# Designs tried in a protein design chat: VHH binders against Exosome complex component RRP4 homolog (RRP4). Part 10

Target 1, 322 residues: Exosome complex component RRP4 homolog (RRP4), of Arabidopsis thaliana (Mouse-ear cress) (q9zvt7)
Amino acid sequence: MVMRKLQLPLSQTQKVRFERAIERLQSLSSSANSDASVIVTDSIPVNHDDAFLKGHGTSEVDGELLATVCGVVERVDKLVYVRTLRARYKPEVGDIVVGRVIEVAQKRWRVELNFNQDGVLMLSSMNMPDGIQRRRTSVDELNMRNIFVEHDVVCAEVRNFQHDGSLQLQARSQKYGKLEKGQLLKVDPYLVKRSKHHFHYVESLGIDLIIGCNGFIWVGEHVEVRDPMAIDDQKDEEMISSSSTGKEQSHIPLETRQTICRIGNAIRVLSNLGFTVTLEVIMETVNLSNSKNIDIHDMLGSEFHVVVAENEAERRRTKRKK

## First folded at step 19 (VHH)

Design v4 (from u1 with S107D)
Fold by ESMFold2, look of step 19:
Structure v4 (fold): chain B 322 residues (1-322), chain A 122 residues (1-122)
Amino acid sequence: as target 1 above (322 residues)
Amino acid sequence: QVQLVESGGGLVQAGGSLRLSCAASGRTFSYYGMAWFRRAPGKEREFVAAISDSGEYTYYTDSVKGRFTISRDHAKNTVSLQMNSLRPEDTAVYYCAAQEYWLFGYDEYDSWGQGTRVTVSA
């Protein structure tokens, strides 16, 4: 069946503005496109002397066939259509990923990663909660739910590929592990570029942002990493444990939850438009929503999508001229 | 703050079923995480079930898994708890709760209903 990623009603003036923004993006992107790949409003070459049939993801404007979704142009006889990219994550060893636990098994967790098979996180592949190095026992296996349960969001690293094609994960650093008090955003993996920096702390907002190579993105309340050397030596373990457990699970200010939601909506808009998702572009989109006085609940509407497309076209034009 | 009104409580025989409903008034319901809690006589309030803002993720306490189903209807601004195979220990006042701007791993709730009583006879 025909799938449409962007289903927004546009007024006539919004259509004109959006089309103009997309035309500007088209002029900037045509030199960088790979074989047959297109983004929204890319022109699709056709021979107008021959009959052709407009299929999914295409529209004719001023005698020119344009893509209306991102994807790969397919040609079957006279039919021209765009097949959307339903790309699954293509793992590389060392990738930073975000995933959601979908099964707690005897000695492992299965983790959803947008891969053709689940990720597997073995109990032996992570830091133990108590930090004690010991042989695995039946007690450790029974206590796996104290570490992760279904629907927990986790950050991990791709360790290797198993013989059967499954993906082995590891979480042996304190930067990995359970993620709480945040949102999980799922974007197509091609919208995320591998980089040296996938963990971001937005200190002005008190927010952690993790852009997983698999296209899963975490936005959450910043948690301070407790350096073992910085632990107050004057507190007993019982008092430290009680204090840490109770106080760290307290109320999140409404403003912080609103900020997380606004960042999440910015990511959703960028994803809907098919734009590469980076810290810079996310934060510019958030700032744009504030400067335009757009409420969180209106960010997913037609006007803000148009505004973001216009802004991205100008941003890319300005960057290219330098 | 959202206003929450529970309904559907009553008296039922063990093994029977009830459907609780919670109507939410106020701002955009689609940003709220919803939950059901209960308080039995002489006991502390306990978590029963929760559902994410989108409805995609549901959570249940162990004692109700497989018997209770939480669901939501965005068009009607309601959350429901279908309670099957009821037992006398399910007797409690059931409270609807809401979390504005739902987050993974955040279990505090901002708004609470007045409760609806469920009594399960032996």
Scores: ipSAE 0.735, ipTM 0.888, lowest interface PAE 0.6, mean pLDDT 80
Fold by ESMFold2, fold request of step 21:
Structure v4 (fold): chain B 322 residues (1-322), chain A 122 residues (1-122)
Amino acid sequence: as target 1 above (322 residues)
Amino acid sequence: QVQLVESGGGLVQAGGSLRLSCAASGRTFSYYGMAWFRRAPGKEREFVAAISDSGEYTYYTDSVKGRFTISRDHAKNTVSLQMNSLRPEDTAVYYCAAQEYWLFGYDEYDSWGQGTRVTVSA
């Protein structure tokens, strides 16, 4: 739980605006809390004829019990409290995930995924049927650090669960593998919904966005052109070679780095507010920052958080009228 | 525009220590990745150490691992390089460098200091 971030210092005017925006969002919601999920200022149903004790994550206003943190309502005897939804990732086979390499071993890498145990990516699981950005031979086994080193960010797919409960990962196509020239954002996994499309290309900005099922999100420069060198490690190892000359020597324009940072800050704001993170909402938040002339360096301030909440309430109202 | 000023260089005997400092101007220091590079006489500039914008990730060239420590102080807008167990081959001009809007896997730097000379005598 990010309690300090959810308690941003708000001026009196900002508090009123924020509370009004949250009220509008609550009134527009037609979905029930199927798992008793709540966001900040959700009303928590209680029987007013029964005594109850206010627990963590709740506050009483005008006879109503309200959530002060995001989480799941739990009731034990007369005690009502909110159990935070800041839960570890709960993997499913086939999930697209983003992770960070934390160990380079003889034939495998360990990858941080926000799971109880690390993910494991075996060298043998790097067998892609198409071109590759790395050498994939017995020489690669001897030079594991030529492929990934500590802190490298990678995109992979959950292949299965090992006997000990750890995750086996695979990177079987060119859309998986090392991620470079970008930012890694970490949001709570419940803010990400599994879908058919976790890879997004924002063509107008030249940006790739990968929304990992584990709540790790990548924002980086689009990689469009590559010389595959027609490599197939399985059949033609002697004459196989690859080149990454464009990656080693290419410069990223300042404008592109600014765009990546702005998108990253938009995601951070959405995460702080507890909103589901989707391409649509991310881009609306970015557009809002531009239309309000909010500098990148001010986006994490209290005012922009309030502005985003107000905008989301209006966005949902407009959609409901349709 | 960030301006970088290095300090702390000098003459030291092998086995000794020095602490280099780099002062950065500007209120957006927290958005910069910072690095130290060095250029030995007659050689090309080479990477020494880097630190992410948040300070969470540090990177070192192999020859300095365990001997040098990079750190940053957001309140003072400084990045430091603590250099221990110095060797004659560490003799070089050390440059502070900054990358505006730090990114994973991006090693180009936008701003450079004038350098501070470090001489390690045998």
Scores: ipSAE 0.757, ipTM 0.899, lowest interface PAE 0.6, mean pLDDT 79
Fold by OpenDDE, look of step 20:
Structure v4 (fold): chain B 322 residues (1-322), chain A 122 residues (1-122)
Amino acid sequence: as target 1 above (322 residues)
Amino acid sequence: QVQLVESGGGLVQAGGSLRLSCAASGRTFSYYGMAWFRRAPGKEREFVAAISDSGEYTYYTDSVKGRFTISRDHAKNTVSLQMNSLRPEDTAVYYCAAQEYWLFGYDEYDSWGQGTRVTVSA
């Protein structure tokens, strides 16, 4: 667990509490993968009999090599350095990613992915609103802006790497597409672990949570995916539904917006603390905020950060005993 | 509910510039998305520009793109609209609006200012 330096001002009491929590967390992590992750001031085991070179993120204090940054200790020959976990997103084929459309071009959308390269979503790789898999027509090309426009948030899958380093994206499933009525959060990609499930529906709250591998996280109102196959039974009435895209801007209740924001703040807190972002930990944090009667506006304060750290230390301790 | 107070309106010649400001009351300004709307004489209120809660995202109606810039100051709890290259068609009462717990793809606003009049002479 690479603990980020908390950028929040802490009182003396809070500092003591926080440090204690971090110590507890470190003690819990060292038992599992002692050699790999260090936080600031951690001692890095080195053989003093062997000549070693101090690299980035290390400092020698009183004959001990200490980490000066949070990261993973790497050893290359005699060089010992700490690789900062601010690791850029390392795309893999099949990754679920959340992005923002930055450009609408001919037959393609350019998508920001919190990566050094942009994603490219081809019209041909996009699920059409009508759900029909067909060859894209010139009309479809002309109507690309009806699908996505600049600044739209989208969910997609990484299909492959292009020669220029850009990512080819695919959005063929109804699960993929435009995300609306939610918040987009940015966390360091290393805080997101690849899992079988990146789409989460929190039924009790009516919220969709998409944890992108690229560190973009979506929290939004739940959208029911209409199974295109369920349309079979009702009669062909040619409702040329004049897609008057009357954006029936369905009113979103204040409570739902609050819920989204609370979840968002939970993620922000976790990110600030350098905790791995999972549904479980997010919900734990949300529940903690509720149980402690923390106002949404106070969640990003110093006290709640400390409380979350303390809670996480305890949670991890309890899990290890089971 | 946040109180919004617009300022900076006035008479300006075509091609001129004007900066509107909207001051928001309260301590939770960072949770609000902010927007500018305008209502021209005899017309309906129309969207002009919006800025996300963090200020990272800005949106504009097509007619003002490249001419208008929306910005916000978190320290001062203000949102501004820099209007350049003003046209007679920009003549309107400009309203500041706020959306609590700002969301992507949600265009309803919770609070509105009283408006400030902008008149662009030919």
Scores: ipSAE 0.770, ipTM 0.909, lowest interface PAE 0.5, mean pLDDT 88
Fold by OpenDDE, fold request of step 21:
Structure v4 (fold): chain B 322 residues (1-322), chain A 122 residues (1-122)
Amino acid sequence: as target 1 above (322 residues)
Amino acid sequence: QVQLVESGGGLVQAGGSLRLSCAASGRTFSYYGMAWFRRAPGKEREFVAAISDSGEYTYYTDSVKGRFTISRDHAKNTVSLQMNSLRPEDTAVYYCAAQEYWLFGYDEYDSWGQGTRVTVSA
């Protein structure tokens, strides 16, 4: 585990505690033969009797496998590679991403993706509010700003790469679309692992969590996705007409906003520490803050960072004993 | 609840400039989104500009785009509105507003200032 140097001022006592926690974490990672932090020219232990495949960030020199980049050694079956600590987002088709609209153009939205290139969301690739897949009309084009405007946060899927390096985005599922009443967090993409599940509903808190592959993470009030198929049975013709009325922004309770912020701060702390961002670790951090009676405003302080590191070391230790 | 105090209002000629300031009380200014609203005589209160908690995102009503700039100073716990190329239609009482634990896509504010009067003469 390549732990980032904490950029926070630490007292001498905090420094000692933090260093101890890091040492413990490193010892745990080394024992698992996985996630060993390496610097350039470090030798990576491999069994030469066993067939291995050299991957990215490795080179064979004089019969030894060496790291060519700073990062963490990863082993997948026979493949040995080094994951860079500052790895930029490497898009793949099918990635769930969170982005921010930066431009409304003709028949398309430009989307910031925490990537060197922007995403493009075409009007034709957007699920219409009416849920009907139809050819987009001139009227639809004129009404694009009713769907997304500048600074809107959106969830989408990477569909393909364009020749210019831009990403084509798709938002055809009801799961995708405009995200409202939440916070957008930015973490290094390497802290986010691709998984089958990027959408999380924390039922106990009433919060939606979207962990984008691009390192953009959404924390927001839970939105119930109305199954369009469920609308078929109840003839309520009347509710379609009211969608034009000014979306009375429903009041969000202060408690919900606090919860969102606490989760956001937890993610920030994890990011600062260089921990992989998962639902489990986020919730562990949130629970830790609550159990220790840490004020939301103190979560980003040095002490809580040290406590989180200590807690993570202990958590990992106990998991290995099981 | 944060206390907000506006300043910088006054009389200015058309085409002139003013800088409004709003001072927020408390230690948690970095958690507040800030906004400016205005109320012209005989009209309803309208949104003018907003800035996110970090200052990264700014929002403007169309009528002031390119003329007004919202900014914040975390060290001073202040939000400012630079108003250039003022027009008679900009005449209003300007109010500072704060949203605790700022969120995307949420336009309700928790605290309001008393307002400062801006008068633009022809």
Scores: ipSAE 0.890, ipTM 0.963, lowest interface PAE 0.4, mean pLDDT 90

